# VHH binders against Iron-regulated protein A (irpA), part 2

Target 1, 312 residues: Iron-regulated protein A (irpA), of Synechococcus elongatus (p12608)
Amino acid sequence: LITNQTIQGFVDQVVVPSYVSVAAGATQLEQALQTYQQAPTAANLEAARQAWRVARDRWEQTECFAFGPADSEGFDGAMDTWPIDRQGLKTAAAQPVEQREDSRKGFHAIEELLFAATEPTLSDRQHLVILATDLTKQAQGLVTRWQQASDQPAYRSVLLSAGSTDSAYPTLNAAGTEIVQGLVDSLSEVASEKIGGPLETQEPDRFESFVSRNTLSDLRNNWTGAWNVYRGQRSDGVAAGSLQQRLQQQHPVIAQQLDQQFATARQALWAIPEPIETNLASPRGKVAVLTAQTAIAAVSDTLERQVLPLVQ

## First folded at step 1 (VHH)

Design c09 (framework vhh_8cml_1)
Fold by ESMFold2-Fast, scan of step 1:
Structure c09 (fold): chain B 312 residues (1-312), chain A 124 residues (1-124)
Amino acid sequence: as target 1 above (312 residues)
Amino acid sequence: EVQLVESGGGLVQPGGSLRLSCAASGRTFSSYTMGWFRQAPGQEREFVALINSGGGSTDYSDSAKGRFTISRDNAKNTVYLQMNSLKPEDTGVYFCAAQYKGSFYTRETGYDYWGQGTQVTVSS
């Protein structure tokens, strides 16, 4: 099922462009927060808040391929630890960011200071610039780790060498397993933790981006990222050699089922009233959220039980 | 990084039950697929059970199916292995292992973080 074209498309059409997009978003957020710190107007605060949402949405599209450097070199922990240490964050401003626990930096630390109050304090504004500078450094570092060799080979090269002598991925199917497993884990986390947690406790503040009310956008971008990986590109259409095209050629029944389940999950996610945090207060809202959970879980289950065995 | 600490091991009679716990500390526990492996004296480590990051999917070795149940509580950062109908062949050191988002389900090499192990002895 997995060819060299499948792996190359995954890396060059999805992973690398996604991380480049995240780094650009983080840089724009850093610039917006610097502008807000210099001129703390309502307009500059709104611009900074919007820049955070853009960067966050782009990051959420990468969660389905958080293996390799994102995991092993601590980028995911540094950028997206949740829940945040709210008490530790209050006292962390004087501590160099490199010495901080992951729970005192990253997207959710920025979210807390930027969104929790009607307006950030004077000390919050300077702290936000420090946090955004670190977020940009992490995002740029992740791009660098995929594209250029240093004391470790570029991770692009590691994946593209699948099936070669001494490769970390001894077969093309080993790389395929990594890709499919990433989809399974990401979508399962969405259904069971990101949606399932709040549904089980009936507490709106269990939604991950509750402070900013960005959780629904997070979930929609988790779906978008998985769809992009399945289709082998970020633009419309189906890439040659993509997992979707290969399944359509070799396992058309499974492909048709997955295509329908992705479409059903998209419809359910886009039907949830904004913000998702208000949906636990009404029977109709609860049904919309449960419908999305069930649809996303179905995609994950089909990938795990029917697709994963084809690449192992 | 994540640190794993197993507990709940001990001595039990054939046919008995034990519940193992694995407490995780460190980063986002819910991002990890969690597995249990065991190692009998003089043998290689073998896969026992896994549960994916969201808890919606589980897998078991043939020897564990029908007798063992894996579960997780992400609020407590803990994974459990309920072991029923224990046999002398189940004797060994049981290891908790964490696999971050992807890689090989049942293979030892697919797991990034390991606990120190807890001893399970099934003997009359």
Scores: ipSAE 0.000, ipTM 0.179, lowest interface PAE 10.9, mean pLDDT 87

Design c10 (framework vhh_8cml_1)
Fold by ESMFold2-Fast, scan of step 1:
Structure c10 (fold): chain B 312 residues (1-312), chain A 125 residues (1-125)
Amino acid sequence: as target 1 above (312 residues)
Amino acid sequence: EVQLVESGGGLVQPGGSLRLSCAASGFTFSSYGMGWFRQAPGQEREFVALISYSGGSTDYSDSAKGRFTISRDNAKNTVYLQMNSLKPEDTGVYFCAARPYSTKIYGSSNEYDYWGQGTQVTVSS
């Protein structure tokens, strides 16, 4: 099922462009926060908040391929640890960011300082620039790790070497297993943890981006990322050599089922009243959230039970 | 058939060290985040440390940071907790726990699917 073209498309049409997009978003956020620090107007605050949402949305599209450098070299921890240490963050302003625990930096540390109060304090504005500078460094570092060789080979080269002697991926199917497992894990997390946790406890503050009210956008971008990986590109259509195209060619019944399940999950996610945080308690909100959870779980289950065995 | 078996606990003097091990079986260990929790007599279970499924990311409680190190060996299906500079306040039953790795919602024990039976750590003379 998995070809060299499948792996190349995954890396060059989805992973690398997604990380480049994240780095651009982080850079824009850093610039917006520098502007807000220099001129703390309501307009500049809103621009900084919007820049955070854009960067966050782009990052959430990468959750389904959080293997390799993102996990093994600590980029995911440095950028997206949750929950944050709110008390530690307050006292950490004087501590160099590189010496801080992951729970005192990254997207959610910025979220806390930027969104928790009606207006950030002078101290918060100074701290936000420091945090955004580190976030940009992490995002650029992740792009570099995928594209450029240094003390170790570019991770793009590692994945593209699948099936060669001494590769971290001894067969093409080993790389395919990593890709499909990423989809399974990401969508399972959305259904059981990101949605399931707050839904079961009826506590909206358990939604990951509760402070900014960005959780529904996070979930929608998790779906988008998984859809991009499945179809093998970020633009419309089905990429040549993609998992979707290969399934359509070799297992058309499974392909049709998955296409329908992805579409059903999308419809359910986009039907949830926003913000999800304030609508969870309503009877209509509960039904919409449960419907989305069920639909997303179905995609994950089909990938795990029917697709994963085809690449193992 | 899921099992988490802790070992390495014991009695140690203040300032001493212990290394806890947790051997996992019955699930795909490499796809699970692992955590250590502890429970002192008369108190609720508290978070100590966690490690991502690959070992690339770790987090610690304030009481553990700088003194404890969590690590894992996916080839051996084992997670470790190296405890240095032990204090009497570290006394308790230490539990190994497993969760599908996805987000770092580590502070709540209800986020963990599987639990070991615990190993006793006593820090006293």
Scores: ipSAE 0.000, ipTM 0.240, lowest interface PAE 12.3, mean pLDDT 88

Design c11 (framework vhh_8cml_1)
Fold by ESMFold2-Fast, scan of step 1:
Structure c11 (fold): chain B 312 residues (1-312), chain A 123 residues (1-123)
Amino acid sequence: as target 1 above (312 residues)
Amino acid sequence: EVQLVESGGGLVQPGGSLRLSCAASGSTFSNYAMGWFRQAPGQEREFVALISWSGSSTDYSDSAKGRFTISRDNAKNTVYLQMNSLKPEDTGVYFCAADKTPYGRSVYAMDYWGQGTQVTVSS
């Protein structure tokens, strides 16, 4: 099922461009927060909040390939730990950010200071710039780890060498397993934890980005990231050598089922009224959220039970 | 102690309009997210609308969207719910609620509640 072209497209058309996009978003957020610090107007606060949403949305598209450096070298933890140590965050302002626990930095630490208060204080504005500077450093570091050799080979090269003696991936199927497992794990987490947690407790504040009311956008971007990996590119259409094209060629019944399940999940996620946090308050809202959970779980289940065995 | 007092309820015919008011006293009103909820006889209490501390952000239930408008006047410590195109299904006791956070965190865990005002849409 998996070819050199499948792996090449995954890395060069999805993973690397996505991380580059995240780094650009983090840089823009840092700049918006610097502007807000210098001129704390309502307009500059809104611009900073919008810049956070843009950077967050781009980051959420990468969750389905959080293996490798994102996991093993702590980038995911440094950028996206939740829940935040709210008390520790406020008392950590004097501590160098690189010495802090992950629960006191990253996207949700910025979210807390930027959105929870009516208006960030002077101290919060100074702290936000420090946090955004670190987020930019982490995002750029992740791009560097994938593209450039240093004391370790570029992770792009590790994946592209799949099937070679020197690779951490001894076969093309080993790389394919990593890719498909990432999709399974990401979508399973969306259904069982990101949506399932709030549904089980009936507590809207259990949605991960409830402070900013960005959770629905997070979930929509989780779907978008998985769809991009499946299609083998971020632009519209089906990339040559993609999982989708290869399945359509070799396992058309599975491909048709999976294509329909992705479409059904998209329809369900985009039918949920924004913000998702208010949907648990009404029977119609609960049905919309449950419908999306069921549809996302179906995609994950098909990937795990029918696609994953094809790349073993 | 925060006290919320609703007013403006009453009997109205289908297709009519009502404007509910919620007057807040006690703690600082202008830092709180404010919401409207309703409960029909024999039904669960359900969310209707939420407004952030400044009025810059509003959220509505599916049943309220397009027909109801939540607004606030921080100078008067008052939150309003303008209800248009009322239906018999809108009948219920309408409650004002306050969340101690500026944007509200959970519509199921509001911090302060009013006593409610009856809205009846009939005949």
Scores: ipSAE 0.000, ipTM 0.109, lowest interface PAE 18.8, mean pLDDT 88

Design c12 (framework vhh_8cml_1)
Fold by ESMFold2-Fast, scan of step 1:
Structure c12 (fold): chain B 312 residues (1-312), chain A 120 residues (1-120)
Amino acid sequence: as target 1 above (312 residues)
Amino acid sequence: EVQLVESGGGLVQPGGSLRLSCAASGFTFSKYAMGWFRQAPGQEREFVALISSSGGNTDYSDSAKGRFTISRDNAKNTVYLQMNSLKPEDTGVYFCAAYRTGSYLHPDYWGQGTQVTVSS
C-alpha cells in the first residue's frame, strides 16, 4: 500500500508546508504582540488575540504527525505543554525563557497572559513579547530540523530513506505504520480525551483551550490535519500516491467507507455551536458534541482496524 | 482503553524507601499532568503529589514534602514516586491519576492502586 511517492508527498506536501505555516503564524503573532506592547490599544489587543488563534490553529493541524523531532527533541513540549503553571508563569519573567520549564512557555503560557484577564498588565505585555519570541524560535527550529542536516540527518531524509537497514524506518511499511498510527492516535485522542473528557465530567475547563475559548477551532484543525495527511496534500483534491488514492486503487470498499466517515466527521464538527466551552451542557450542544465524537471515533476505528493491518 | 497500572508497592520498615511506578496507556501521556493519591484504612483518598505534563512543575502534600519525589519519563509513558523516610502513617493503597484540567481534586483517570505497608 505504501510507496516512496506516498512518503514523499506526506513529507513535502503536508508535514513541511504545515510546519512552515506554523513558523509564519508564530512570527505574525510575535509582530502583533510587539505592536501591542508599543501601542496598548483595544484594537491592537484584539489583533494579537486573533494572531494567537491563527498560529494555534496551524499548530493543531500538525498534531497527527507529532512523531520524530516534535516529540523526541522536545519541540512539542516547548510549544504546547498543558496544563500551565499559572503561578510560576507570573514569576518566571526574570528567568531566560530557554531555561524555563515547559509549563511556563509556549502556546498556553501566551494564552494565559493574553486571554485570562480583560486586558494584560504592562508586565504581561512585556512578558508576552518574550514568550512569542521563543515560540517563533521553536517553530523555526522545527522547520530547520525537518529540512536541514546538522549533527543529525534532516528528518525529511530519514523518512525518505525508508527501506534502508540503517533507517529508523527499515521498510516502506514501517513509515506507513508511523503515518497511519499518527492518524489513529490523533483522532482517538480527539474523540476520547479532547471531547470525551469534558463531555464525561461536564466540566468545560477540561477543554485544553478553555481560557481563549479556542477548543472547537482546535478540534476542527485536528480534523483538517488528519484529512490533509489522508489525501496527501493541503489543497483540495487527492494527491497522487496518497494513502487515499492508494486505498481507492487497492481497497475501494475501505476507501469509500473512510471517505464517507471523514465527510461525516467534518459535517458533525462544523455543526457544533460556538463556543463549545459554553454550549457543552445545552441540549443542542450536547447532541452536536456527541454526534461529532461518534463520527471522529468511527474514522479512527476504521483506520486502526482496517487500514493499519494493510501497512503492518 | 485507558489503563494506569501501578507497581512497586510492598512491606517496608519505618525509615525505609520504596519507588512506585505507574505505566500509562491508551491516551497521549505527554499531554496529561500525573498525580499520586493514597487511601489509608478506613479513610478517604488524599492527595500526595502532582507533576505537570512536561515534568517542570511539581506539588506535594505537607506530609510528602522533603520525603517524596515525583518524576516522569514521557518516552516510557511512566510516572514515578520515590518515597524515602517512610513512616507507619504512610501506610495505604497508592493510586496513580491522570489530569487534563490541572485540578488535583478531579483526575480524569485512576489506576487500581498498589499497597504500601510501613510496619515494624
Scores: ipSAE 0.000, ipTM 0.185, lowest interface PAE 17.1, mean pLDDT 88

Design c13 (framework vhh_8cml_1)
Fold by ESMFold2-Fast, scan of step 1:
Formats: sequence, C-alpha cells, structure tokens
Structure c13 (fold): chain B 312 residues (1-312), chain A 125 residues (1-125)
Amino acid sequence: as target 1 above (312 residues)
Amino acid sequence: EVQLVESGGGLVQPGGSLRLSCAASGRTFSDYAMGWFRQAPGQEREFVALISGSGRSTDYSDSAKGRFTISRDNAKNTVYLQMNSLKPEDTGVYFCAAELYGSKSWYSPRGYDYWGQGTQVTVSS
C-alpha cells in the first residue's frame, strides 16, 4: 500500500508545510505580543489573542504526526504541555525559559497569561513576550530538524530513505505504519481524552483550551490534520500516492467506508455549538459532543483495525 | 516529578470518622486532578473520590457519596479526604493519585500518573 511517493507526499506536502505554517504563526504571535506590550490597547490585545488562536490552530493540525523529533527531541513537550503549572508560571518570569519545566512555557502558558484575566498586567505583558519568543524558537527548531542536516540527518531524509539500510525505517511499510499509527493515536486521543475527559466529569475546565475557549477549534484542527495526512496534501483534492488514493485503488470498500466516516466526523464536529466549554452542560450540546466523539472514534477504529494491518 | 505522601489513616470503630491527607511535592500541583482510590483485602483497587485541579469539580463512588468529602488546599499542595460514618467495608489501603497530562478517565487507576504508597484504614469494633 505504501510507496516512495506516499512517504514523499506525506513529508513534503503535509508535514514540512504544516511546521513552516506553525513557525509563521508563532512569529506573528510574537510580533503581536511585542506590539501589545509596547501599546497595551484593547485593539492590540484582541490582535494578540487572535494571533494565538491562529498559531494554536496550525499547531493542532500537526498532532497526528507528533512522532520523531516532535516527540524524541522534546518539541511537543516544550510547546504544548497541558495542564500547566499555573502557580509556578506567575513567579517564573525571572527564570530563563530554556531552564523551565515544560509546564511553565508553551501554548498553554501563553494562553493563561493572555486570556485568564480581562486584561493582562504589565508584568504579564512582559512575560508573554518572553514566552512567545521561546515558542517561535521551538517552532523554527522543529522546521530545521525536518529540513536540515546537523549532527543528525534531517528527519525528512530519514523517512524518505525508508527501505534502505541507512534508514530507521527498514521497509516502506515501516514508514507507513508510523504514519497510520499517528492517525490512530491522534484520533483516539481526541475521542477518549480530549472529548471523553470533559464528557465523563461534565467539567468544562477539563477541556484543554478552556481558558481561551479554543477547545472546539483544537478538535476541528485535529480532524483537519488527520484528513490532510489521509489525502496526502493540505490543499483541496487527493494527492497522487496518498493513503486515500492507494486505498481507493487497492481496497475500495475500506476507502469508501473511511471517506464516509471522515465526512461524518467532520459534520458532527462542525455541528457542536460554540464555545464547547459553555455548551457541554446543555442537552443539545451534550448530544452533539457525544455524536462527535462516536464519529471520531469510528475513524480511529477503522484505521487501526482495517488500514493498519495493510501497512504492517 | 511528583511525589505523593498519604497520612491520617488508622483504626476507628464503625460510625467513626477519619481525615486523610495527601501532600504533593516536586512541583506546584494546582493544575492537576487528584483522586483517592482504595484497595480492600482480597479486592482490586477501586475509585473513591476525585477533585479537579481548580477544585470546581468533585465526584464520588456510590459507596462514598454522602459520607466522604474531598477537598484541596492548593497553597499547601495538599488534598484531603474527610471520611464520616465509616463502615467495616471501608477497610483498606487508601491511595492518592495525581493526573498530570491527558487521561482517559479520572475514575480509573489508569488515568493517573503518580501514586502515593498508601495509608491503612481499618474499621473494626
């Protein structure tokens, strides 16, 4: 099922452009927070909050391929640890950010200072610039690790060499297993933890981006990221050599089922009333959230039970 | 890293009360959900009570509802379990647990990342 074109499309049409997009979003957030720190107007605060949402949305589209450097070299931990150490964050401004625990930096540390109060303090505004500067450095570092050789080969090259004696992936199917497993793990986490946790307790503050009320956007972007990987590109359509195209050619019944399940999950996620945090307790909101959980779990189950065996 | 230490266990007669404490060290824990579990002689570890990091949400097993109260003092990094109207069936080793990052369920032991060593509660006449 997996060809060299499948792996190349995954890396060059999805992974690398996604990380480049994250780095651009982090840079824009950093600039917006510098502007807000210098001129703390309501308009500049709103611009900074919107820039955070844009950067966060782009980051959430990468959750399904958090293997390799994102995991092994600590980028995911540095950028997106949750829950944060809320008390430690307030006193951490004097500590160099590179020496902090992951729970005192990253997207959710910025979220806390930017959204928890109606207006950040002067100290918060200064701290936000420090945090955004580090987030930008982490995002740029992740792009660099995928694209450029250093003491280690570029991770792009590691994946593209799948099947050669020099690769960490001994076969094309080994790379395919990593890709499909990423989809399975990401969507399973959405259904069982990101949605399932708050559903089980009926507690909105269990939602990961509760402070900003961005959780529904997080979930929608988790779906979008998985859909992009499945299609083999971020633009509309189906990429040549993509998992979707290969399944359509070799396993059309599985492809049709999976295409329908992705569509059903999308409809369910986009039917959830905004914000999810305030609508969880309502009868209609709870039903919509449960419907989305079930639909996302179905995509994950089909990938694990029917697609994963084809690439093992 | 988080280390949890339970205290407050002991021997009490049926109908009596005990207050368990769980002190967390290693880092600030106000953002962690905390749970209490117990293991009765010859039984598996079972859920007793939970409290969210903010303290806004609490929940209890059916056997604990109306008798036990969970609370937390985030300034002291401590979670408490006030146990009233104790019954012989409440006898067991009581464990506190902390959830740090994404769990499937706060009602399952599998949902928690760090565990204390336990404190013995014996309800006997």
Scores: ipSAE 0.000, ipTM 0.136, lowest interface PAE 16.8, mean pLDDT 87

Design e01 (framework vhh_enristomig)
Fold by ESMFold2-Fast, scan of step 1:
Structure e01 (fold): chain B 312 residues (1-312), chain A 120 residues (1-120)
Amino acid sequence: as target 1 above (312 residues)
Amino acid sequence: EVQLLESGGGEVQPGGSLRLSCAASGFTFSSYAISWYRQAPGKQREWVSTITSGGSTNYAESVKGRFTISRDNAKNTLYLQMSSLRAEDTAVYYCARDYKGYSYGLFDYWGQGTLVTVKP
């Protein structure tokens, strides 16, 4: 099932462009927060809030491939630890960001200062610039780790060397297993924890981006990221050598099932009334959220039960 | 940027000893579990030892009783004291940061490594 073209498309058409997009979004957020600090108008606050949403959405598209440097070198923790330490965040203002606990920096630390109050204080505006500067550094660092050799090989090269004698991925199927497992784990987490947690407790603040009311967008971007990996590219269509194309060629029944399940999950996610946090208050809202949970779980189950064995 | 720089490798005869060091920068060293891994010629990396932020240690069965892992948080440095070295200990040794405390080898962050050769 897995070819050199499958791995190359995954890295060069999905992973690297996605991380580059995250870094660009983080840079734009940093610039918007610097502008807001210089001129704290309602318009500049809204622009900063929109820039955070854009950067967050792009980051959420990367969760299905959070293996390698994102995990092992702490980028995910530094950028996206949740829940945050709210008390420690305020105390940490005097501490260099590099020396802070992960729960006192990253996307959700910025979210707290930017969205929790009607307007950030002067102290919050200064702190937001510091946090955004660090977020940009982390995002750029992650791009660098994938594309550039330094003291270690570029992670792009690690994956592209799958099947060679010295590779961390001893076979093409080992790389395929990493890719498919990422999809399984990401979609399973969406269904069981990101949606399932708030559904079970009936607590709207259990939705991860509750403070900004961005959780539905997070979930939609989790779906989009998984769909991009499956199709082998971020643009419309099916890439040559992609998981989708290879399944269509070798296992057309499984491919048809997965294509339909992805489509059903998309329809369910886009049918949830915004913001998702209000949906726990009504029977219809609960049904919409449960429908999306079930549809996403079905995609994860098919990937684990039917696709994963084809690459093991 | 997270950096780990290993040193202290060299040639030693069977039964000999070496002390490896790993200098860490770019993160709060004291907050993380840090591990040693090794890669013998033509083989995959294998886990050797871990020390937690609190100082608890764990060892691969093949090195238990012969190797001692330790850390100096003031110097941001990890150590591996190796004794009773055997031919099968010949490998490039890497230190790795266990970001989530549950890294299992191949995908840990590692530096350039330091070569240990055990030969008569």
Scores: ipSAE 0.000, ipTM 0.099, lowest interface PAE 20.8, mean pLDDT 86

Design e02 (framework vhh_enristomig)
Fold by ESMFold2-Fast, scan of step 1:
Structure e02 (fold): chain B 312 residues (1-312), chain A 118 residues (1-118)
Amino acid sequence: as target 1 above (312 residues)
Amino acid sequence: EVQLLESGGGEVQPGGSLRLSCAASGSIFSINAISWYRQAPGKQREWVSTISSGGSTNYAESVKGRFTISRDNAKNTLYLQMSSLRAEDTAVYYCAARTYYGSRYDYWGQGTLVTVKP
């Protein structure tokens, strides 16, 4: 099922462009926060908040391929640790960001300072610039790790070397397993933890982006990222050599089922009333959230039980 | 990086109770779920229970109603309260942490032995 074209498309049409988009979003957020620090107007605060949402949305599209450098080299931890250490964050401003625990930096540390109060304090505005500068550095570092050789080979090259003698991926199917497992794990996490956690406890503040009320957008972007990986590109249509195209050619019944399940999950996620945090307990909101959880879990289950064996 | 250290294992009589602890250190806030697994002599590793960062709990059918998973966020410690223990609960119990999102990187503790003597 997995070809060289499948792996190349995954890396060059989905992973690298997604990380480049994250780095651009982080840079724009940093610039917006610098502008807000210099001129703390309501308009500049709203611009900074919007820039955070844009950067966050782009990051959430990458979670289904958070293997390799994102995981093993600590980029995910540095950028997206949750829950944050709220007390440690309050006292961490004097500590260089590079020396801080992951729970005192990244997207959710910025979220806390930017959204928790009606208006950030002067100290918060100064701290936000420091955090955004580090976030930009992490995002750019992740792009560099995928594209450029250093004391280690570029991770793009590691994946593209699948099947060669000294590769971390001994076969093309080993790389395919990594890709499909990423989809399984990310969608399972959305259903069981991101949605399931708040549902089970009936505590809306257990939603990951509760402070900003961005959780529904996070979930929608998690679906979008998985859909992009499945289709083999971020633009509309089905890429040549993509997992979707290969399944359509070799296993059309599985492909039809999976295509329908992705569509059903999309419809369910987009039917959830905004914001999810305040609508969780309403009768309509609860039904919509449960429907979305079930639909997303079904996609993950089909990938694990029917697609994963085809690449092992 | 996450480090996990189990404690609280020991010998107990059938029908007894025991409380296991799992202390997490390092990048603990990167953990999205912590699970208990067990492995009895000569058997495959078996999932026992999970608690997510959001507080959601799940249990294997064999332990439902007898075991309770909980955590103390102030102490960064996970607990497994075991009651009505049976001979078949004898196993090495492992704490396992899954970090945030799409990661297959499970951190595992060294295990703690629970022996239910007949």
Scores: ipSAE 0.000, ipTM 0.143, lowest interface PAE 13.9, mean pLDDT 87

Design e03 (framework vhh_enristomig)
Fold by ESMFold2-Fast, scan of step 1:
Structure e03 (fold): chain B 312 residues (1-312), chain A 119 residues (1-119)
Amino acid sequence: as target 1 above (312 residues)
Amino acid sequence: EVQLLESGGGEVQPGGSLRLSCAASGFTVSSNYISWYRQAPGKQREWVSTIYSGGSTNYAESVKGRFTISRDNAKNTLYLQMSSLRAEDTAVYYCAKGRYSGSYPLDYWGQGTLVTVKP
């Protein structure tokens, strides 16, 4: 099932462009927060909030390939730890960001200071610039780690060397397992934790981006990222050598089932009334959220039970 | 300091079974992917099996259905259960990981444990 073209497309058409997009979004957020610090108008606050949503949305599209440097070298922890330490964040302003616990920096630390109050204080505005500068550094570092050799090989090269003697991915199927496992883990987390947690407790503040009311966008971007990986590209269509194309060629029944399940999950996610945080208050809203949970879980289950064995 | 220590090798008759262990120190088994490799006399090292951080597994075609990789997170130990052993399985078995999960080349190797299948 997995070819050199499958791995190359995954890395060069999905992973690297996605991380580049995240770094650009983080840079734009940093610039918006610098502008807001210098001129704290309502318009500049809204621009900064919108820039955070854009950067967050792009980051959420990368969660299905959070293996390798994102996981092992701490980028995901530094950028996207949740829940945050709200009390520690208030006292951490004097501590260099690179020395802070992960719960006192990253997307959700910025979210807290930017969205929790009607208007950030002068102290908050100064702190936001520091946090955004670190977020940009982390995002650029992740791009660099994938594209450039340093004291270790570029991670792009590690994956593209799959099947080479003594490589970290000893076979093409080893790389395929990593890719499919990433999809399984990401979508399973969406169904069981990101949606399942709030559904089980009936507490709207258990939705991860409750403070900004961005959770539904997070979930939609988790779906989009997984769909991009499956199709082998970020633009419309099916890339040559993609997991989807290979399944359509070699396992058409599984491919048809999975294609339909992705489509059903998309329809369910886009049918949830915005913001998702209000949906726990009504029977109609609860049904919409449960329908999306069930549809996403079905995608994850098919990937784990029917696709993963094909690459193991 | 990262250390890997294999054990459990020995002599066995064709069709027999052995369980290899790999005790890890200096890192957490559950948060890294770790592989078993083997080197037969006069041959290059051959990949045998990998267990990934999430718990999924992969096997070389030559051992699929006969070998099972597993781990005990509480003991920080990796295992390779070998069944239906063949003369061709005779080799020194190593567990290996990179400095970081997925890094290349694989920087950390154990001492190896010898498995001899006597036809």
Scores: ipSAE 0.000, ipTM 0.421, lowest interface PAE 11.4, mean pLDDT 88

